# VHH binders against Galectin-12 (LGALS12), part 32

Target 1, 336 residues: Galectin-12 (LGALS12), of Homo sapiens (Human) (q96dt0)
Amino acid sequence: MSQPSGGRAPGTRIYSWSCPTVMSPGEKLDPIPDSFILQPPVFHPVVPYVTTIFGGLHAGKMVMLQGVVPLDAHRFQVDFQCGCSLCPRPDIAFHFNPRFHTTKPHVICNTLHGGRWQREARWPHLALRRGSSFLILFLFGNEEVKVSVNGQHFLHFRYRLPLSHVDTLGIFGDILVEAVGFLNINPFVEGSREYPAGHPFLLMSPRLEVPCSHALPQGLSPGQVIIVRGLVLQEPKHFTVSLRDQAAHAPVTLRASFADRTLAWISRWGQKKLISAPFLFYPQRFFEVLLLFQEGGLKLALNGQGLGATSMNQQALEQLRELRISGSVQLYCVHS
Below, E stands for the ipSAE of ESMFold2; O stands for the ipSAE of OpenDDE; V2 stands for 0.75 times the mean of E and O plus 0.25 times the DockQ between their complexes.

## First folded at step 17 (VHH; framework vhh_6fv0_2)

Design w1 (from v4 with E108N Y112V; at its last look DockQ between E and O 0.35; V2 from the best seeds 0.58)
Fold by ESMFold2, look of step 17:
Structure w1 (fold): chain B 336 residues (1-336), chain A 123 residues (1-123)
Amino acid sequence: as target 1 above (336 residues)
Amino acid sequence: QVQLQESGGGLVQPGGSLRLSCAASGFTFDEYSMYWVRQAPEKGLEWVSDIYSSGSDTYYKDSVKGRFTVSRDNAKNTLYLQMNSLKPEDAAQYYCARDSYEYYPGTNWFDVRGQGTQVTVSS
């Protein structure tokens, strides 16, 4: 368990802490580009919590926090840090500090640079109070981070330090964390910095049991996305995402086959069309599948990277009624 | 070097008034939230009030709300606490403090630097 260092009050001891690593030395995985590796979410970490952000932070990355504010909370903080050194204290590019000691909850944001706090910024009217459950989403854009609370935009903060220097996440204070997620924006929408729809992770949901079925009452229209997030099982055989019509035929199926490590589109007639891309599904690793409907077909992204497309006329897409997910995976999100 | 110097304490009757001052130097005063905290004998530091860096927002412990008023003069680098309707339970050493912004286990979230000023309320 990580113990943060620090203390400005008289008589307070400074506790040592270490920067956690994210790598397992015993993994025997095939090579895959680092840009395609999804950083694992963390469930039920103990606060204080400090972790490395894989590949550092950049525009288009998101961090998700799900948790509960304790009934006696005074304040907590989420720090996006430039390193994890104990001495000197690392710079903090973005300090996010909700306060509950008053009847008017608010957030103070700031930057720590060279051991000096800069000009604070205050955002009032935090719709979160003692005892509340929450989902907080940090969306990192080119010039600013935006923060939502329970699906509603709350604040923005313009960078004072280079975002590219941020490689460490710290969570401290009066907070109970249920999940931390490391997410990417939709790669097919250039320049867009909008919050994603839906909850990034749905812990312990029966609706996510595999095989999982999700209704599409009006089919698919241009601009709609389907997002599937999960964990590949330990000895996987196959994984499919199927779009089925009213008669339960599957005109479009995305199939990952682990025996030959292939990814393919399967037509309703069984024709296999291979997708030329790195095979991104690995035992015991998290994945994200994004399907974007556009006029003329579907686009595929895996782990935030655009890979391929399949053609399908718009009328056939409007007749789809069911998204079905089956195979050797455990699911954490299905959004359509 | 950060310096905070409290003044204005003294002996008052119950129901009386007192105005505390805190002179600040060694940092950019108008960039920090500031606090008044107090310590009674054999007790820990207790938050009393705080004020946003611009002075636009003030916050009070419930037991002093309506009786105490925190203010600041950023041109003079000075923090004030006007204490009215004083009660015996308000007797303590009063300190001003700078927001620490960080929260670590076993620490206070404010940065006390001065010797404080004693407030005594005769019963």
Scores: ipSAE 0.604, ipTM 0.863, lowest interface PAE 1.4, mean pLDDT 82
Fold by OpenDDE, look of step 18:
Structure w1 (fold): chain B 336 residues (1-336), chain A 123 residues (1-123)
Amino acid sequence: as target 1 above (336 residues)
Amino acid sequence: QVQLQESGGGLVQPGGSLRLSCAASGFTFDEYSMYWVRQAPEKGLEWVSDIYSSGSDTYYKDSVKGRFTVSRDNAKNTLYLQMNSLKPEDAAQYYCARDSYEYYPGTNWFDVRGQGTQVTVSS
């Protein structure tokens, strides 16, 4: 009676995000403006976790935190710091501290300045629970940070220190971090007090395998936003986001060509309209594509920057039935 | 120097009452949440109650809810714990503690605590 050899579960290769291989010194990459650079997300960082925020914090910056509250969690903290020094401790412009030792979880917020904590602020009724997953969004405005928890507004905290001094994120305490994202607010939402919809990063989801197809059973309506977030592969050839009608025609396609470093709209008939923007789709670069559906067409934003619009009639938008993403990218989020 | 000094402990019968006080000095008392914690013989330190800096929000361990009341007088830099309907299980060394906003591995939820005051509940 031969004992069946217990198949060793394949070790989850923690893809260490190897430092982007220094492109060979000879290809003069056109300098991408800083406004178009997105810091790549970090997955499953070990806590305590401290990282530099690329370009620092400014109004319109959003930090997304995905994770799980451990069953035995007492508290954790998310600190937006002015530096990464250990001694002296850096100023903390915004300290966000969920606490779970009480029957009802709550949050303490504060500022550390010159080694002294200021007056604490308290928010009761935190909708986080031990053992549960969460999505926290930090949206930085001109005068205050807004925090949403699981898609709901939770608190706002007026700055006590200049936001421009903040360049470091620290995560400490009883938290399992699945992902940290650095995003920009949706540029299409003028004056909206509403939090951008927090769409989590999906790691290794079969639904995000490329080519990726999402059904649009009702078509697209004005005000709907398609979100595509991903990483360009090491040896990219092309990247496309296509909207397809019921007849599987593609009346509109966004295409990035790596060979000629062009971005273009492609019509049903193959007509190309170049998009005047910095080419962002370099190997191992993180990107966000936003498509806003409006009356008369689609608006495009890349990495939080609006890049204009392509015309499309309303009837064609209503006849759309599929979002298709293909090419040399790894996807982390697709929302339609 | 930050200092906390507890008082008001003593011997009581089951069902009796005590009022603990904690005098705070060396920091801006009205800016900090404060804790009461206790340690019974051969037991670990346990949280009893906390109070927000303004005194408007209070939390209690379930076993003391309805019997204990935490309060503070910020003008006097004093924290209080009114303990009613005391039970033998409430017998412990009681400490007032200042909230810590810093996470230190292996440390408690506070950065400073007093010397404590003994509460004994006789059978």
Scores: ipSAE 0.762, ipTM 0.905, lowest interface PAE 0.7, mean pLDDT 90
ESMFold2 (binder alone), look of step 17: mean pLDDT 80; pTM 0.805
OpenDDE, look of step 17: ipSAE 0.727; ipTM 0.891
ESMFold2, look of step 18: ipSAE 0.554; ipTM 0.833
ESMFold2 (binder alone), look of step 18: mean pLDDT 80; pTM 0.803

Design w2 (from v4 with E108K Y112S; at its last look DockQ between E and O 0.64; V2 from the best seeds 0.00; counts 0 for: pae E 5.3 > 2)
Fold by OpenDDE, look of step 17:
Structure w2 (fold): chain B 336 residues (1-336), chain A 123 residues (1-123)
Amino acid sequence: as target 1 above (336 residues)
Amino acid sequence: QVQLQESGGGLVQPGGSLRLSCAASGFTFDEYSMYWVRQAPEKGLEWVSDIYSSGSDTYYKDSVKGRFTVSRDNAKNTLYLQMNSLKPEDAAQYYCARDSYEYYPGTKWFDSRGQGTQVTVSS
C-alpha cells in the first residue's frame, strides 16, 4: 500500500512591493523642457506694469489681457519690447494703443526702432468702451501678430522687427488690468480659420473651488475642447480630471501622481495607461490641460504640447454628464 | 527739430468762416496723426479734431461736428482746419499738435505743438 507522495504546495511568491524610494530632497528634478513651461498669470498688476516674457516671444505664443477701461480713460498702450532698459529706450516691436478720447474708439499701432517711431497704422471701430470689461488676445504668428477683442478679430500687424528679440511686456496708461496671461495657441486648431476663443482667468471664483464639478447636460461632441488652467499647490498630493457618465462612473480620468511623478489615463476599471511626457505638475507651477474630443477618442495637450490620445467610443462620450477636477490645485479657468 | 506753425486765425462774426493752416517741418509729416486743439480764456486745453497720417480717417469733437473739417496735404507738409458757422464759444487760441505714441503718467497726448493762432468770434 504505497503512501501517496504529498504534493508540495507552490510557495506563494510574496511580491515584495518595493516601496518606491522617496526621492531624497536633493535629487535633481529632470529639467522640464522650456516648451512645457508656462509663465503664470499675473492678477491685478499696478500700471505702469513691465514684465519679462519667459522664453521671449515666438510663433504660437499667445498673450491674454483682461481688464476694464476706466470711465475717464483717454488711452492706454500695450508694448511688446526688446528689453526693459530705461536708457536707452528699448525697441518696441509692437505698440498697441487704444484711444477713447474720440467719439469712436480706435487703435494706433507702431514700432519704435533706435529711438524713432515708424509709420503709424490705424484701426477704427474698436469694440471697447469706457467703463466696460474686455478680453484682448495677442496671437503671435510667423510674420504677424493678430489681435482679437472680446472674441472677435480686430487687427493684424506685420512684424517690422524680429519677434525673437521681444522679451518684455509693458502696459501703460488708463487701464485697469485684471489679469495678464501667457499661453500657447491651442495646438488642436491647426488650419482652423476660426479665432481661438479667449477664456478669461478667474481669481478666487466660487465656481472654481476644488473639487470642481461642471455639468455636461448634452455629453461631449467631436470638436469640443475642455480647458483646465491652474496652479499646483505647494504640497500636492493628487490631481485628477475625470469625465463621468450619468451613473457617476468615470470612464476616463487623467491622473497626475506626485509620488512617482507620472501622468496616466485611468479607465473605469482602474487600468492605468502611462502618458509618455515630462511631468509638469510641480509645486507652484502653472499648467494648462486641453482635452479635444474627437471621433474615437480624446486628445491631450499639456501647456500647448500635444501628447497623444486615448480611445473612447462615441456612445461613451455622449453619455458623459460631468467634468470633475480634484486634487491639490488652484483653478483659474475651467471651460467645457 | 520739430516745428509747427499755425496761421489763418482772425476776427469773424458769428456764422462766419475761417481756414486755419499749420506748416510742419523737422519730421516725416505723413507718418504722424495730427491734432487741432484749442484753449479758450480761463479754460483748459481741449481736443478739437484729429486726422490719420494718410488723411483717410478723421475725428471731431461733438460740438464742432458738421461745422469743422480737418484735412492735410502731405506733399506740402500742411494741416488744415476749415471752420464754418463759427460760434462765440469757438473763440480760442488754436494749436496744431503732433500725435504722441506714448502715454506715460504725466505725459500729453501730443509731443509737439505750435505757437497757435487766435480765433475771435464777435458781433
Scores: ipSAE 0.726, ipTM 0.887, lowest interface PAE 0.7, mean pLDDT 90
Fold by ESMFold2, look of step 17:
Structure w2 (fold): chain B 336 residues (1-336), chain A 123 residues (1-123)
Amino acid sequence: as target 1 above (336 residues)
Amino acid sequence: QVQLQESGGGLVQPGGSLRLSCAASGFTFDEYSMYWVRQAPEKGLEWVSDIYSSGSDTYYKDSVKGRFTVSRDNAKNTLYLQMNSLKPEDAAQYYCARDSYEYYPGTKWFDSRGQGTQVTVSS
């Protein structure tokens, strides 16, 4: 059993994993290592909404908020809290408060410590508009959180309270929430922190019906990433992510087989190369597959954890024209 | 305890001017954004203006922009609203408010207000 490593906070332990070879129907699997747990997305929560952040917050975590600003919105807030107590009030490490009651929308950020608000910070020029949809990404680093709005960097806020004390997300005010995502930073880009952009979650979208196809009109080049997020169906058989050329040959396919609980690379001629990793695809559980394209091949991450790689030359990557996803899953996000 | 006390209202003819004041105590005034809100008899509370904690940025409802000026004196813990070119539509009870930063029921996003000060505009 391979022990994964990843780009998480200093002091994180990597755990060995082993699984039973056979399970009866209806039995629960053994717990997976905490580092592989993917917190499920939340769709259409009713505001006010308060939830636990699984495992608490740490550097390398992201929270994505997708929704619509009501036509008559005054303001809303997103609070990253230390607990959910009502009396005494929880500390709020990061209070993010967009305001719309003026012709110049802006954000107020602050910290609540010991029942007292600290010095407020203001950022102008917020791209959020009344009546419009939005995607906000909160990226938690070592010393600060960075926030993007609709794919563009907007602000940063240095922590005034320890990030490790944050375990609760609160959403309040004039906001219609379509989805909340709990994500990890790409584990393969150590030391080069490209600013990530959030990608929409599309629940039950016809565009993501399986089998799902996405065009790659320019192929793929080093540094590009494919992200697939979904839910494993109740009685799964298999799940594949295939990259096809113009002739509809699939030079590389990632295949999860549920009968023997294996994950493998499949060549166009059917040769299997097993991936040494815990099998994280379980009926009715959410998953994330990330493929990073690099010189000479691609790397795989599951649920934010870096795993196996396969070789593929640069010319072959540039000749790919289609991403195809099939099998026993329901998709809510595909980025290519 | 947070206390806000409004003053400076009165009767004025259309086109006239008034200056409202709000004395604040019980909190660190220069760390909070402050608001002016108003209430006419047939309407609920209506946002009028607000000002950033330092005084560096001001915001106005469209109908008062260019006529009203919000300001603050952080050394005196006092918020002001200079109202020029007053119209009959501006007649209301005016209140100052501290930014709540907190969710509470209804449409009120404002924390603590005093008795208010009445502005009456008649020709």
Scores: ipSAE 0.170, ipTM 0.621, lowest interface PAE 5.3, mean pLDDT 82
ESMFold2 (binder alone), look of step 17: mean pLDDT 81; pTM 0.814

Design w3 (from v6 with S30D; at its last look DockQ between E and O 0.76; V2 from the best seeds 0.00; counts 0 for: pae E 2.2 > 2)
Fold by OpenDDE, look of step 18:
Structure w3 (fold): chain B 336 residues (1-336), chain A 123 residues (1-123)
Amino acid sequence: as target 1 above (336 residues)
Amino acid sequence: QVQLQESGGGLVQPGGSLRLSCAASGFTFDEYSMYWVRQAPEKGLEWVSDIYSSGSDTYYKDSVKGRFTVSRDNAKNTLYLQMNSLKPEDAAQYYCARDSYEYSPGKEWFDVRGQGTQVTVSS
């Protein structure tokens, strides 16, 4: 009677954020401006979860929350806090609290200041359901936060405390968190388009294996944005984003070279045009590449910062059929 | 000190009506959502109804919909529950409670509740 060997539950590897290995003291890494630093996403954090927001909150910052509402959920809360102290309790600039005890879920929002809650605000008709996955986006403006749920506008909340005092995110209650992302607003959106399209992080998706290929069956149209989000590997060699035509020619390639720390546009004929920007593609750095298609070319943004444009013939843009990403990166999102 | 005091409970026949009141003190009443909760003998605490701070939005447990009406008078710091068409299954200790904006591991939805008022429904 052979006793069944109790399968050890795979230990949750707490990915200790190993402090980036101190590169040898001699290479003066040009300091990356803080505006070009993206906080890496956190995957499957245990709730309660409290984390520091790198650089704090400012206008144009976006926090993305992916998760599942448990079947037995009563409520959860997302708190944007002024510190992480336990005693005294920090001020909460923005309290976002979904409730599921009613037939129709709703949200309560509030502010905690000096240990006192202020006047509550209530939004009915929350499009969250128990047992369902969700994507919540918090877009911080100059005067208010906008919240979208599953790609739809849901609420806006005017600040009662200075946004600049917020430096901490807290998640509490009946929620399964799949990912927390820290992003910037798309710099190509002229005017506060109220809600940037939220594209979720995909974990371990076969579609994001590098080299990654995405078909563009209709080519690219003006106003279309390609989004690439990923992490640079520990021993990077190169990173490329290539647009290819029907003949598998690459009329345009964005290339990051780790050896010389250069970013460049590469033409079909191999001509290199250097991009004047801080080199962001260091080992274990999180990055976002945005490519906006316009009449006459492509605009580039890195980590929410616009870096200019490269010219392309409109006919060449219409003949594009493939987005190809290759190199020493782990991808979390590719959207075209 | 935050205080809640329920009143208006009693004995009624099936199909009868009661109006519960809850007097609130020690906090800004018009800034909080309020709950009615009840506990029947040998049962756990159950949510019955809630009302938004302004009174403009109300929610009910499905079993009491159309029979119970929650209201509030913010000028009087008073919460009300009109209960019509009472059934034997409505018999419980009824509590008013103040909404909590904090997660509690015990899954309490409120931070303060009253002593309660007894509702008995018997033929």
Scores: ipSAE 0.761, ipTM 0.907, lowest interface PAE 0.6, mean pLDDT 90
Fold by ESMFold2, look of step 17:
Structure w3 (fold): chain B 336 residues (1-336), chain A 123 residues (1-123)
Amino acid sequence: as target 1 above (336 residues)
Amino acid sequence: QVQLQESGGGLVQPGGSLRLSCAASGFTFDEYSMYWVRQAPEKGLEWVSDIYSSGSDTYYKDSVKGRFTVSRDNAKNTLYLQMNSLKPEDAAQYYCARDSYEYSPGKEWFDVRGQGTQVTVSS
């Protein structure tokens, strides 16, 4: 009962008709640069799962995989592919294949080029076993991808095919997938790159309540980051990300207004300062707001693009106690 | 094109030893992990051991660990299985296989090509 292994991925013939567009239902795109558009997360996809990586891969992109290894798992694979054709079979720039058939879990990595598997590479001591929950983060750099498992660096793999040719993600095998995320790294040199950091990337399938209140027990200090990931509602009016102190004042608020498509800083006194940038928010479109706290102020990035800063007294930053998000959004991640 | 030829099976008493060989051709042997699998008369293929392409790392089914040793000679394109302290439950047709890498629902994760070699253990 052997089959030829060459030329095609098992169980993927249905994918040759079209690769799925990973956008929220009902989303309409404004014309904006592709680098500003974030691909929304996918929750509980059915495996085998194949999807387009919107905008393709480039250095600075991250892919996040949340899931559980089944109790009887033998192996699963995550393939970063150059296309989704079944005939001819697409090249696979990075094949990531965890193995659990022994008490020594490990990963085999490889590349498929022109229908031929290249030299395999093995990475021992995978700190993940049958029954484990996991967060796997793929960070694509200039010359190599780095992979972390549950916040710990695990492997790196030098590209054998151009990263810019990768536009498709495939997930196959013995895996229960809770979420797939498509993210950009922190654009600020002063901040840390998002790799690796504890479990700040978990995406909540049951959405966080809005209005959302998130405690800041020790305030904020330079180098810390707030990340808010969400989806704009169907008929949005506005939404805000507010930082409040113990006295219930909000010395800084970021407000997105959909009627006039403006983004602004709102001071404690209600003063509005417009942020000069493309308005990246749209009904049913995924977004990421990143606030980097520095000595004397905050920096803002939207969808991985640095947009500006506002000044704030360092003592006032340390006195902040609450992050509030309200308005016309659904939330999947609030990290502080 | 890809060919795998097993040899070295035979009849042995319990506690005895055998060494299986697998001659490989038609592919770049030193780039693939290799497997030993076995099949008893009314059973499917059972994983026994595997070895990384360089030979640096080996893995064993629990029931054979400590008794069997997998090895490879990449200069000779040959895979070996040294079987010591053989038991009646080890009797089977033994096959070598290379890694498939690809997901295949409901199928084994190895590429069996040869006729195999019979191992019989009788007192």
Scores: ipSAE 0.580, ipTM 0.859, lowest interface PAE 1.5, mean pLDDT 82
ESMFold2 (binder alone), look of step 17: mean pLDDT 80; pTM 0.796
OpenDDE, look of step 17: ipSAE 0.751; ipTM 0.906
ESMFold2, look of step 18: ipSAE 0.484; ipTM 0.808
ESMFold2 (binder alone), look of step 18: mean pLDDT 79; pTM 0.794

Design w4 (from v4 with T28E Y112V; at its last look DockQ between E and O 0.48; V2 from the best seeds 0.00; counts 0 for: chain humanness VH .443 < .461, loop humanness VH .125 < .165, pae E 2.2 > 2)
Fold by OpenDDE, look of step 17:
Structure w4 (fold): chain B 336 residues (1-336), chain A 123 residues (1-123)
Amino acid sequence: as target 1 above (336 residues)
Amino acid sequence: QVQLQESGGGLVQPGGSLRLSCAASGFEFDEYSMYWVRQAPEKGLEWVSDIYSSGSDTYYKDSVKGRFTVSRDNAKNTLYLQMNSLKPEDAAQYYCARDSYEYYPGTEWFDVRGQGTQVTVSS
């Protein structure tokens, strides 16, 4: 009866990122690792719009399309392309084509390969209307893309071409695009079967004016995720994300210091705990901060990469009443 | 060469019926949604009906709903439009057309259209 040798779980190599030395004015910024590269959202692009998808498509990638269907719209299309060639036309791995010429809108999906369209797929009952705003989320899996419309699952399309060949997004036709976002699935949820929710981008919204305050009337519970997306201003001084209790104390603050290029957790008493990660908060760079509330603390992810956790007791989490964002940033999404 | 050929048009009295046919050739007919469109004198081209490649899904202009039925026989590469309870306002040149999957500015919803067949509704 041979005892099965307990396979040692591979030790999570905490990459000790050495604190980048304060680069003198003019020193080449250390290249941000590719894993931390966030493709910036695009706001109000002119259609037709074609753009490169940074790093191409892979499983877990999401593309968010926020916009309005014009009152006189006949159709528009969103094409996930293999290149941007004009001649020959690039392959289209996934063609998504809403049609509005009928009383009940519908979608045609297809693939273009070698200049030939394949068998079309049709989905009735598209929940888009002329004159109405929409949020479309494309979630790319291993074998298929899932599409949600206004937070509801609408279709899935099995790949006919390798997803890895896709590197270009094209938007054409009768559509007013408010925003295009390139997102990643939540890094904290491994194996979650839950359909990701898209949160609208609100550029220059009064609700996102910095300093920005969001009420947390029920505190925070384990499993809740705070999302902060923004742009670092040209001359940044500091950036903070603070959770405050009913007494307006901040038991936990995430602070980015631009002068020394450090990221840290700040306690209620001002104790600083440095976060070992590449500094991502450069002038005119887009960023995403995710905070996952768990039993015993908060997990941090920046630009889709997990960076560890800070300890916080459950009682303190339940006593939280405010999310406050301040500093030299322009916010375009806050969700709590 | 891709070709569409309409037939079955003619003169009918109000309340009469016609069945239009469209013979397709030169492409994989069963891979395309197909359209019926019409053009009345001094009017623009208007959509009448369309049918999915498999024939399982159909759409109609509101004014023809309940009166017209689009169908297809993919084995025969043929599109049909059964028109019942015809009205004077249905009088037009009727065309079958193949769906275009892509959008280009100023382009129609179809990339191929037949020569059409004339439908006249008169007492």
Scores: ipSAE 0.628, ipTM 0.853, lowest interface PAE 0.9, mean pLDDT 89
Fold by ESMFold2, look of step 17:
Structure w4 (fold): chain B 336 residues (1-336), chain A 123 residues (1-123)
Amino acid sequence: as target 1 above (336 residues)
Amino acid sequence: QVQLQESGGGLVQPGGSLRLSCAASGFEFDEYSMYWVRQAPEKGLEWVSDIYSSGSDTYYKDSVKGRFTVSRDNAKNTLYLQMNSLKPEDAAQYYCARDSYEYYPGTEWFDVRGQGTQVTVSS
């Protein structure tokens, strides 16, 4: 195991609205709320790793951790902290501590409050071993966090400290981290607290080529979702997400235009219908576009926030064969 | 104030037995995992065994499996280590420790609070 870099972890607070400014009488409010700012993934951070969680935690947030357990691992921990101070130590709302020093891997969870650890909680039968690759998802609900390991539910932990106080992620110990992702649940899924499928980031090439074509072999049916995650380039002009049929006609296109800061639905015949919402695409910022297909049309969420809809009959949806993404972006994930 | 007091060490012949005890005070003993660790002369601390806060699950270093048994009495705030079939390689200062839960580079993942108790194995 490598020696530490000192009392300061390589991961630091990159950006946080949790450090509020004092408002003066003539000061204008920031036009974009923290909830619309989506945190980009981090690849191959050096452990120990500490970073700010943009906008802090709330119900509906998820954190993804992808990595490898070293062959000689004893244990590692993932801490969801209230602040990043080294002295005094931050409270830890949720301490997640896989143990591998025995032949029966397990997890210990706990809370650190006011410098005191509370009652430990144990979950046996962790389906990870020394040398295993893993994908762990932390799904934060109203009363508890749920954790899945490699796509299967593993544990839940009821909050002992307010989730809203958590703004920092710490990763320590015997772990090789390949990726950390900061995700939101699908805002359109009624009453569901299930883990989303297929949200890993590709590490060999975390960026997709633009223009990007993604096949839809059977078209789209009500209830299906398309997710696009990317980064807006430094001098953006436009960004489009087009849904095309077999004849390469585009019955619907979502277009972001940076010159006039508009978001619109574009019909097959070029008819433009503006989406009345804050423009959430900014140079060098991470974004997520979610399209929900339903009877009668499409719903749009941007950065976890539902924004608008357009009408489209179900026959037309089922005739779609290609998702095409183009413009002034770099892509991290396209999922359908 | 957290206090851990080990006792029960001594001189024993190879193949003999000893029972170590650790009296705990100053914290909610039944909420923490507890450890036995040992240190031989000129060696670092070595994990021997640990036990979950309820006592329901126990874990052992391979070299002591089947010979050592860790247990706890939460009503008396006491941790035990029954050591059977002792070998010369088991000779060490034995410490009980409370799970630290924290990882800090250059430190152990468990607490050591007492002076320990010496186990000596000689023919």
Scores: ipSAE 0.516, ipTM 0.827, lowest interface PAE 2.2, mean pLDDT 81
ESMFold2 (binder alone), look of step 17: mean pLDDT 80; pTM 0.799

